# Ledger of designs, part 110: miniprotein binders against q53ft3

Target 1, 195 residues: q53ft3
Amino acid sequence: MFGCLVAGRLVQTAAQQVAEDKFVFDLPDYESINHVVVFMLGTIPFPEGMGGSVYFSYPDSNGMPVWQLLGFVTNGKPSAIFKISGLKSGEGSQHPFGAMNIVRTPSVAQIGISVELLDSMAQQTPVGNAAVSSVDSFTQFTQKMLDNFYNFASSFAVSQAQMTPSPSEMFIPANVVLKWYENFQRRLAQNPLFW
Key: E = the ipSAE of ESMFold2; O = the ipSAE of OpenDDE; V2 = 0.75 times the mean of E and O plus 0.25 times the DockQ between their complexes.

## First folded at step 11 (miniprotein)

Design C2 (at its last look DockQ between E and O 0.01; V2 from the best seeds 0.00; counts 0 for: pae E 2.8 > 1.5, placed apart)
Fold by OpenDDE base, look of step 11:
Structure C2 (fold): chain B 195 residues (1-195), chain A 83 residues (1-83)
Amino acid sequence: as target 1 above (195 residues)
Amino acid sequence: SPIQEEFEKLMERAEYYFEFAEKYYELGDKEYALLWFEFAARLFRKAAELAKKNNDPESYKEAIEYAEEAQKYAEEIQKELEK
């Protein structure tokens, strides 16, 4: 349902579902992360009247998680970019994730997505500096994201001769990925906020 | 049981991160490969601990084997990075 992308890192598409309505991505080496993109995969939309509250969690000096609301994703806004570099020393806020049995290490943070009613989300206030405010930063991040995705996707590319018959698997031609990349770059150049 | 469910979740996550590590290595990003192998190893060890608490020796053995494998790869990559 959700993907998580850090610039320069492989895209994560396998969120841990910790509850029926809660998903978590782990972010190793979070201290080096400036921005995170959370996006819907497009496979499963939110139910009508629902969206996702996106939280960031990092361990404090005692190894206890500090949670902060970053923002939201919805069917109408299926992706968002968050700046987390300035949040790593912030105060914790209320969050729906409770206690989780996770490996707590000083270098691992989490992105949590809670599926909630839109009306409830409207009552929440994200941390003020989490949203990417500059177009330039957004453009740079998006470019890095695109490059990362392209590299990721291309790493799975095989020639026709290398393909092993697998009826349970779907294959995407590499040229489709390239076309997508080119189209995305063109759209980005025209309007950095086209999505 | 809740413990079994948590074990399965940890194993699934650890496997996912192990695959990530492999992919990073294939892409030539040894630093991130190392990071993800180390992380996978930790998760596998955590899973092993749960299996032990659940008196499941088979699951314990499986998790430990994967943890050792992940750790081995991490150590090998670390050596490569030090050259």
Scores: ipSAE 0.136, ipTM 0.614, lowest interface PAE 1.7, mean pLDDT 81
Fold by ESMFold2, look of step 11:
Structure C2 (fold): chain B 195 residues (1-195), chain A 83 residues (1-83)
Amino acid sequence: as target 1 above (195 residues)
Amino acid sequence: SPIQEEFEKLMERAEYYFEFAEKYYELGDKEYALLWFEFAARLFRKAAELAKKNNDPESYKEAIEYAEEAQKYAEEIQKELEK
């Protein structure tokens, strides 16, 4: 019913079903994971009026699971990206998984999906900043690409006193690149899709 | 009263979800906006139920009107996503 994807790893499509309405994916070596993608496989939709609450769990110092609500997946939003890098030291709260027979290995975190009524899900509060909007992800990628370009171009900067005469070669003043970078970032913050 | 206090908290939270959904709709994340409009509508309807239990027809009407508005936005977004 569900898939779980981590960059650089094979997609997982065989969740451990720990209850009629609860599914779990294991995340070994969770300390190296910054983002996870949770999605519906598309073969089995949620029943009407229901959706999925998505949780992240990591073992505490005693090996006991600490569960945190990441966000939601519904028929109308069948996939979601979650940032988990900042959650590996967070505190747990209300969750539906505590009474189940779930494997608790010290180096393995888990993604849990609980099929619930949408009315109940609407009253839950995810941990802050876990869910990643596709617009926010695009903006973050674009900003990283801009920073990379600016740093690369700047590494070739030379003063006018250092230039070798080259009449067939064209040059761009370094401050032009900086002004373009600053202007692009300002416009991106105002409207991530302006370009 | 406890019911009136719960009603007011639900209305405030639903209005926050509604505004959040509007923000992401304007930014172009229609699926994210759809989720939060749908949640706003459900919380407004729950608030309406509380107003009905509290015999408060003015609050009931207010909550239902907000729920219907949020639901309308969700339905419009669903139609846009089907294209």
Scores: ipSAE 0.367, ipTM 0.784, lowest interface PAE 2.8, mean pLDDT 79
ESMFold2 (binder alone), look of step 11: mean pLDDT 88; pTM 0.863

Design C20 (at its last look DockQ between E and O 0.08; V2 from the best seeds 0.00; counts 0 for: pae E 18.1 > 1.5, placed apart)
Fold by ESMFold2, look of step 11:
Structure C20 (fold): chain B 195 residues (1-195), chain A 83 residues (1-83)
Amino acid sequence: as target 1 above (195 residues)
Amino acid sequence: SPIQEEFEKLMERAEYYFEFAEKYYELGDKEYALLFFEWAARLFRKAAELAKKNNDPESYKEAIEYAEEAQKYAEEIQKELEK
């Protein structure tokens, strides 16, 4: 039903279903993660009147899970980007996972998704500024990744006069990369929203 | 009609994400390609539902065909990511 994506890692589409209404993704080496994308796969929508509360869990010094509400996903807003870099020493919050001890390994955190009534979700307050799901926040994150890609690729650029002949190797003209970058930025500025 | 206008907006957005997914795949970023193909498929299916509500079977079929194509690419990429 759900997907979980961290930049530079494999997308996870096989959530562990820990209850009929609760799903979990493991995040190994969570201390290196700054943002996580949670989205609906589009295979199974929420039942009418329901949505998903999204939680981040990391083990405390005793190996006990500390759960924090990040925000929400719904049929009307089926994906969200959450910032978790500031949460790894934060205070726990109310959560629906009970006394479940899903994670005891010090380096593994979890994303938990609880299917709940929309009215119940409206009464909950996410921790900090974890939800980075606005158009500006999504655009800002994506723009930084695009800038990083362009700067990395351009650092290998050479002029035609500087090229060492290498018939067994494929080359991409730098102008192609620039055109792609410019086209993507324009499209993103026009319509960055996920549906 | 308002429903037809909403259908066209969803199709346009879904096609944008489909093209973006193709470019991420060409760049070797399979995880972003997978994400955007799945986003496109979801939007195409939402557009198909609008076409069905509007009693427009031709638009419904078009949207479903695009959704199935996007889903096929996503499934192929998922298999590549799993080995």
Scores: ipSAE 0.000, ipTM 0.087, lowest interface PAE 18.1, mean pLDDT 71
Fold by OpenDDE base, look of step 11:
Structure C20 (fold): chain B 195 residues (1-195), chain A 83 residues (1-83)
Amino acid sequence: as target 1 above (195 residues)
Amino acid sequence: SPIQEEFEKLMERAEYYFEFAEKYYELGDKEYALLFFEWAARLFRKAAELAKKNNDPESYKEAIEYAEEAQKYAEEIQKELEK
């Protein structure tokens, strides 16, 4: 349902479902990450009246997770870009990811997505410094992200005739990736700060 | 009618989630199957409510039956996950 993209890294499309309504991506070597893109894969929309609250978690000096609300994704806004580099020294906020038995290493952060009611999401306030600070920085970032995503997706592209039947695997149609890309480009063109 | 159109959209979406739930279950991903069955059930119930407001007992019955089926599968999967 969700993807997570870091510039220069492989896109993640397999979130760990830690609860019925909660998904997590691991971000190794998070100290080197400046921006993260969270996006819907386009296969399944949120149920009516629901969206996703996006959280960032990093370990504090004691190894305990510090969670911060970055923002939201919805059917109307199926992708968002977050600056996380400036959050690494921030204060923790309330989050829905309390009791997770996730083995954490000091260098691994997490992106958490909580599927919630839109009305509930509207009551939450993201951290202010998660927004991209300048249009120029955003433009450069988005281009890198788009290129990264395209390269990743294209590397797995096969025709239906080339597909090997694997009943244990799920497949994402290439048109989903294309649709995401087109939507992202369209939004970027309309409003560089659409997230 | 606008109500009928909304009903059909909800049913279509619910059916979509239901089918995905089945596929994920077949693939052994019980957590995702559970999620999508729950979503399907919720949407079917919403559809049922619309049918009721539209005085369409047949559509109401259909939506409720699918909702119950989806919920049953969700509950079964939940039990499996708790073992």
Scores: ipSAE 0.000, ipTM 0.222, lowest interface PAE 11.0, mean pLDDT 77
ESMFold2 (binder alone), look of step 11: mean pLDDT 89; pTM 0.886

Design C21 (at its last look DockQ between E and O 0.02; V2 from the best seeds 0.00; counts 0 for: pae O 10.8 > 1.5, placed apart)
Fold by ESMFold2, look of step 11:
Parts: C-alpha cells; structure tokens; sequence
Structure C21 (fold): chain B 195 residues (1-195), chain A 83 residues (1-83)
C-alpha cells in the first residue's frame, strides 16, 4: 500500500503491517538521513473519508522510542517529502503506535503510517514544519540525486591514456556527464518545476 | 471553562492549518494547500458547534465565517486542480 524512499537507498515497498491500520518502515543509520519520501503505491487507496498520518520514531539517549507526527498522505496527496534532520533532538508527540513498538537496534529509526479518519487527522498537529513544499523538497532531493549521479558516472571516467578495452561494457566521456549535470542544475535553478 | 478552552484550542489549530495552506498555495503545492484548507474548515466548524453548545452566538458567527472562507479557498483550488 505504501512506499518509503531515502536518497541513495533502495525504495522500500514492503512495509511491516503491525496492525490492521498501521504500517512501519525501518530506517537504518537514521542519523545520516535528512529527508524521507512517503508515498502510496497506488494499488490500494485509502477508504473514503480516511487518510494516513505519518510518524517518525527514533531512539532517545536511553534507547526508548520517541515518536513525532510528520504530516499526512491522502488519496488527494499521495506522496510527501519530510525533513527529519531537525527532528532527532525533538520531543515526542501523541501517537497511536505505543502497543505496536517493535524491538529495534540502536541507530535504527522507523516511519509509521496510521490509517485514520480525516476528521481525526485534522485535529492533530505535526511537529514543527517537517513537511516540505513539493517545490523546495523536489529541488533539494533532485540536487542530491544529481550529485549522486555525477559521482557515480565520474567513478567510471578514464583518460584516453588510461583506457582499457572492455567490449562487453559501455563508457561515457566525463565531459558529457559534466555538461549534462551543469545543464540540469541551471534548469532546476531557473525553474524548479521544469520537469 | 472547559468548553471555552476547547473552543480556543480548535480555533488556534484551525488558524494554524489556514496559514499552512496559504504557505503551500503560494509555493505552488496546490494539493497540500487544498488538504489544509479543508482541515481548517473542518476545525472551524467543530469550533462553531462548541460555541453553539456554550450559547455564544458571537463566537459561533466568527467560527462559521472562517469555516466558509476556508471552504471557499478549498473549492477554488479544487477547480484549479480539475482544469
């Protein structure tokens, strides 16, 4: 029903369903994560009048889970990007996952999604401004993906003097990758919604 | 006055969502703007119900007017999304 994505990691599409209306994703090494994307896979919509409250859980200094409401996903807003870097020192919020706590390893956080009535969701207050506007978050997320692509492609760059024949592999000249990177960055800075 | 305190809490939360919706609308995120204007409208209407139970017609009128304003913005954004 749900997916969870962190830049540079494989998409998680197999949430642990811990109750009829509650789903959880593990986030190993959460301290290195700044943003997380939560989205609906599109296979199962929310029932009419319902949506998903999205929570972030991390261990405190004593190893106890601290839960914070990040925001919401709904049939009308099926994906959202949340900034979690500033939340790792915050206080917990009221949450529905208490009885659903899962044994966790240190440095592993969780994303929890609770299917709830829209009226109930409207009465909850997300912590800080964790939800990021789609324009700003898309720009920041795509910048990280562009850096990742450039580093990846550059790791295969060879000089003409260093080329070794590899007939089963294809190679990309480094200057082509750089030009693509620069053009994409310029386009993104001029119009974050150009795609 | 527990009813008055709950009324004030609902009004504050509804205003929070109203402002949040305006922020998202200005940034171009119409889906979130629509969601949060709808949340604000729901909360203002719940506040109006409490004002009616508390026999407070001025608070009732205020809450209903805000609910209708939030709903109007939500409906306008919905029309924009349908085009």
Amino acid sequence: as target 1 above (195 residues)
Amino acid sequence: SPIQEEFEKLMERAEYYFEFAEKYYESGDKDYALLFFEFAARLFRKAAELAKKNNDPESYKEAIEYAEEAQKYAEEIQKELEK
Scores: ipSAE 0.011, ipTM 0.525, lowest interface PAE 8.5, mean pLDDT 74
Fold by OpenDDE base, look of step 11:
Structure C21 (fold): chain B 195 residues (1-195), chain A 83 residues (1-83)
Amino acid sequence: as target 1 above (195 residues)
Amino acid sequence: SPIQEEFEKLMERAEYYFEFAEKYYESGDKDYALLFFEFAARLFRKAAELAKKNNDPESYKEAIEYAEEAQKYAEEIQKELEK
């Protein structure tokens, strides 16, 4: 149902379902993370009148989890970007995930999604600095994501002469990836929120 | 006018990208600096075209000057990255 993306890292599409209405992603080395994208995979929508409350959990100095409400995802807003770098010194908030005895290594944080009624979500107040309101942070994140994809894709690039015949495998010319990248940059420049 | 408003929005966005490019360059992130200078240059040129359509030569000149400046920085950074 949900995906989690950190710039420079592989996308996570396999959330741990800790309850019928609760999902968790692990974020190793969370101290190096500035932004997280949470998105719906598009396979299963929220039930009518429901959405997802997105929480961030990090270990405090004593190793105890500190939970903070980042924001929300809904069928109408199936993705959101959150800044988590400034939250590491924040106070904990009420959260629905209880005392999860997750043996947390000090370097691992979590993103938790709780499926809730929209009416209940409207009464909740996210931490003020979590929502990426600035076009800047969004653009930076997108750039890093694009660069990561380009680097990943280009690492597999081979010349025609270097190709091993594989009739069952499809190949994409590197120029196609480059053109896509350029087009994406152009669109980003025109409207940073085009997607 | 709607054209003037659009011009101002483009200029504001372009200036924003220009400033980001400068910050990235100062921090040593030359790749990002290059990218944002290119973005800035493109938007300044779009703004210039709007000014031209609006028969505003002063705004046109301003936008073109900023576009050229952004492009110059982009080119310089590109040369640095190729060394």
Scores: ipSAE 0.000, ipTM 0.220, lowest interface PAE 10.8, mean pLDDT 79
ESMFold2 (binder alone), look of step 11: mean pLDDT 89; pTM 0.884

Design C3 (at its last look DockQ between E and O 0.01; V2 from the best seeds 0.00; counts 0 for: pae E 15.9 > 1.5, placed apart)
Fold by OpenDDE base, look of step 11:
Structure C3 (fold): chain B 195 residues (1-195), chain A 83 residues (1-83)
Amino acid sequence: as target 1 above (195 residues)
Amino acid sequence: SPIQEEFEKLMERAEYYFEFAEKYYELGDKEWALLWFEFAARLFRKAAELAKKNNDPESYKEAIEYAEEAQKYAEEIQKELEK
């Protein structure tokens, strides 16, 4: 149902379901993370009248989780960008995630999504400055994501001379990926929200 | 040199991904660990190729050793996932 994206990292689409209505992504080396994108995969929508409250959790000096409400995702707003770099020294807030028996390391944070009623969500107040609405910030994040994808894809590139016969596999020319990348960048430059 | 700078950037990125792979493995996310180790291995090999072109055998050796290590972990995890 949900995906989590960090610039320079692989997209996460397999959240740990810790309850019927709660999902968690682990974020290793969270101290290096500035922004996180949480988005719906488009496979399963929220039930009518429901959305997702997005929380960030990091370990305090004692290794105990500190949870903060970042914001929300809904069927009408299926993605959101959050700045988490400035939240690492914040105070904890009330959260629906109880004492999860998750082995935490000091370097791992979590993104938690709680499926809740829209009316209940409207009564909650996210931490200040977490939500990023800047088009420029979004563009920068998208560019980093694209660069990551291109680097990943290009790592599989081999010359014709280096190819080993594998009749069971299909191959895509690297030039196709490059053309896609260039086209995407062009579209992004024209309209950062073209999708 | 431009080649040396590119080598260092690749090594830094590969090390970054290697560390992530280790962290995911420690967390029990073996599928993610596998992917990151494989990616790290590929980047280390690319770095090794640059070192070779730059006639730097020490850097080449270092990059290959890290590539082999990453590949070894990937293979081990793959075997674990197949059980």
Scores: ipSAE 0.005, ipTM 0.230, lowest interface PAE 10.9, mean pLDDT 78
Fold by ESMFold2, look of step 11:
Structure C3 (fold): chain B 195 residues (1-195), chain A 83 residues (1-83)
Amino acid sequence: as target 1 above (195 residues)
Amino acid sequence: SPIQEEFEKLMERAEYYFEFAEKYYELGDKEWALLWFEFAARLFRKAAELAKKNNDPESYKEAIEYAEEAQKYAEEIQKELEK
């Protein structure tokens, strides 16, 4: 379903499928690799509403795998180039490859691809300079969500004189929602990745 | 129990927002930190209400102590912003 290419090496097209929705490529001698290309072979597209989150893993000084999100591939962007040089840090990211029974040797890194909902992928942040980020698209999506929430919540606004008595229900003053909305918009415009 | 599970989820979320607020305070974003400390305090107080409903005084005490700590940080930041 997927291919993995490193310059100067043969293309890998036989990913190890470690779960129904998870695939792994081994990268021997990973310290000599600067870039990898991950691409879809074209025979099996993602299901509608899904895409692939691409992770890089390498063994730390204790031999434990450290997984880092590189970026994404989708039916609309079926190939991507990822820079993996400079990713040998001890800091990992949250990832879906936890309890997988995969073999890792000290000199072999891995590329992991997890088939996920596009909505879930929009909540993930790739490591800095690994790939061309989709920050503009994420920012636009997030802004639309914020506008939708504010418009929806505001449509239920009533004055205190219009409220029916309901002592068991909790209420939020409308100005709290507005304050949150304005603050969040300002922060998002200053730094789309502040969250 | 369902009440205990809800309590644990609220505590986990509140602790996340507490740590998030601390991060932004250290970065100098006091208004953002204030908002998240206030939100964490609210969630800790909701967790305390669940512990009280579940007749669990140890969990109640823990949640209240966290709520008061978050509120203390929020009050200190509020004073800084007013100067």
Scores: ipSAE 0.000, ipTM 0.145, lowest interface PAE 15.9, mean pLDDT 71
ESMFold2 (binder alone), look of step 11: mean pLDDT 89; pTM 0.875

Design C4 (at its last look DockQ between E and O 0.37; V2 from the best seeds 0.00; counts 0 for: pae E 1.9 > 1.5)
Fold by OpenDDE base, look of step 13:
Structure C4 (fold): chain B 195 residues (1-195), chain A 83 residues (1-83)
Amino acid sequence: as target 1 above (195 residues)
Amino acid sequence: SPIQEEFEKLMERAEYYFEWAEKYYELGDKEYALLFFEFAARLFRKAAELAKKNNDPESYKEAIEYAEEAQKYAEEIQKELEK
């Protein structure tokens, strides 16, 4: 349902589903990460009246996870870019991931997505500095991201004749990826800040 | 009163979302602007309902006016996105 992308890193399309309505991506070496993109894969939309609250978690000085609300993704806003490099000094907010025993290493942060009612999302307040506000940073990130994603996706492309049936695996058709890419490029061309 | 305090918190949060929506619109992120105008509208409406419950017609009127304004902007942005 969700993907996570860090510039210069492999795209993550396999979130750990920790609950029916909660998904987690691990971000190793998070201190070197400036921006992260969270996006819907386009395979499964949010149910009507629902969206996703996107959280970032990092270990505090005591090794305890600090969760902060970055922002939201919805069917109408299927991707968002967040700046996480400046969030290390913030106070934790109430988060839906607190009861989960997630094994963390000191160098690994997490992106959490909680599927929630839009009405509930509206009552939450994202951290003010998480949204990317600079066109320049966005442009640099998007170019690297798009190239990385394309390379990643294309590396796994197999013909139907080469495909070995595996009922335990989920497959994304190459056409879906291409369509996503084309749509992304179109939106980026129209407005570099639209994602 | 607890109701008045909740009303004020909702209004403050709604105003915050409204400002964010304007900022995102200026930055060109119309989709996020739309989202935050919608959030603002929802919260203003919720505030209005609290004011009504608290028999405060002035606060009700204020909240409704802001809700309508936020909704208007959301609708305008939606039309822009459909072009």
Scores: ipSAE 0.223, ipTM 0.669, lowest interface PAE 1.8, mean pLDDT 81
Fold by ESMFold2, look of step 11:
Structure C4 (fold): chain B 195 residues (1-195), chain A 83 residues (1-83)
Amino acid sequence: as target 1 above (195 residues)
Amino acid sequence: SPIQEEFEKLMERAEYYFEWAEKYYELGDKEYALLFFEFAARLFRKAAELAKKNNDPESYKEAIEYAEEAQKYAEEIQKELEK
């Protein structure tokens, strides 16, 4: 029903179902994670009038789980990005997971999804401003990816005078990469969701 | 009174969602803006029900007006998403 993605890691699509309406993903080495993406796989929608409350759990100084409401996913908002880098200490929020699975491994956190009525979800307030607009987070990630790509590709640029005679090698003029980079950044600045 | 206290908390939470819906809309996250405007509308309507129970027609009218405004924004965003 759900997926969980962290940049640079394998996507998780097999949540642990801990109750009929509750699903959990493990996040090992969570201290190195800044953002997580939670999304619906598209095969099983929420029932009418329901959606998903998304929680982050980490072990406190005593090894006990602390749960915090990050935000929501629904049929109309089937994916969301959550910033967790600032949530690895602090007080928990009200949550439906109880005290299940006391976490004693300091490097493993969890993402919990609870299927609830929309009216119940509306009565909750996410802890801090954990929910990050997909625009802001994707724009930052996308810009860093583009910078990385441009810098990498530019490190292999050669002049026409330096070109090898090899018949099977393909070359891209450096200015083409620059034009692509400039156009892509311009589009992101005008409409961060254009992709 | 308990009813007035609950009314005020519902109005405060509805305003929170309304304000964040506007912020998400400005950031281009129209789907989350839509969700938050819909949450605001739901909460304003619940607050209106409490105002009626509390025999307070001024608060009832205010809450309904805000609920209708939130719903109108949600409908406009929905149309943008359908284009």
Scores: ipSAE 0.520, ipTM 0.832, lowest interface PAE 1.8, mean pLDDT 77
Fold by ESMFold2-Fast, scan of step 12:
Structure C4 (fold): chain B 195 residues (1-195), chain A 83 residues (1-83)
Amino acid sequence: as target 1 above (195 residues)
Amino acid sequence: SPIQEEFEKLMERAEYYFEWAEKYYELGDKEYALLFFEFAARLFRKAAELAKKNNDPESYKEAIEYAEEAQKYAEEIQKELEK
């Protein structure tokens, strides 16, 4: 139902289900992460009157999880970008996970999604420095990632005349990368959640 | 009083969502602005109900007025999104 994206890392689309209404993504080496995007895959909507509360958990000095509410995703707002740099403040929020899935690895954090009634979601407040999102923020973030990938891939492009003959080495035509970039950018402008 | 303390917590939470709804609206995130004004309205109405049960008409009136304001903004944004 959900996806989690960090710049420079493989997208995660297979959350671990830890309860009927609770899903978790692992974030190894989270201290190097500034932003996380959480989104719905678009195939299964929330039931009417329900949404997802998005939590961030990091291990404290004893390896115990500290859960903080980042924000929400709903059918009307199916994607959001959250700033997690600086969230090791010890600020708590009321959360539904309790002592579930204690993280004992110092460098691994988690994103948790709890499927809740909208009325229940309103009873918590997100941590202030996590909220960065606007409707354009996901599109802007993804556009920057597309630009970075295209520039990086293009930096390795060589003409046919510059190729050293080697049957074991594969090459991707630069035009294929450009066409992918243009198609993805166009589709992203139409619907940021198309993928 | 424990009841007064719960009322203040509901009001503070509602004010948080009201303020963030305004911020999201300014940022162009009308969907979150709508959601947060709806959250603010719900919380202000819960505070009003608590004040009513606590026989506190001044707190009730204050909470209802804020709830109606938040609801008005939510309805305006809902109309914008429907266009």
Scores: ipSAE 0.288, ipTM 0.713, lowest interface PAE 3.2, mean pLDDT 76
ESMFold2 (binder alone), look of step 11: mean pLDDT 90; pTM 0.892
OpenDDE base, look of step 11: ipSAE 0.206; ipTM 0.656
ESMFold2, look of step 13: ipSAE 0.512; ipTM 0.828
ESMFold2 (binder alone), look of step 13: mean pLDDT 90; pTM 0.886

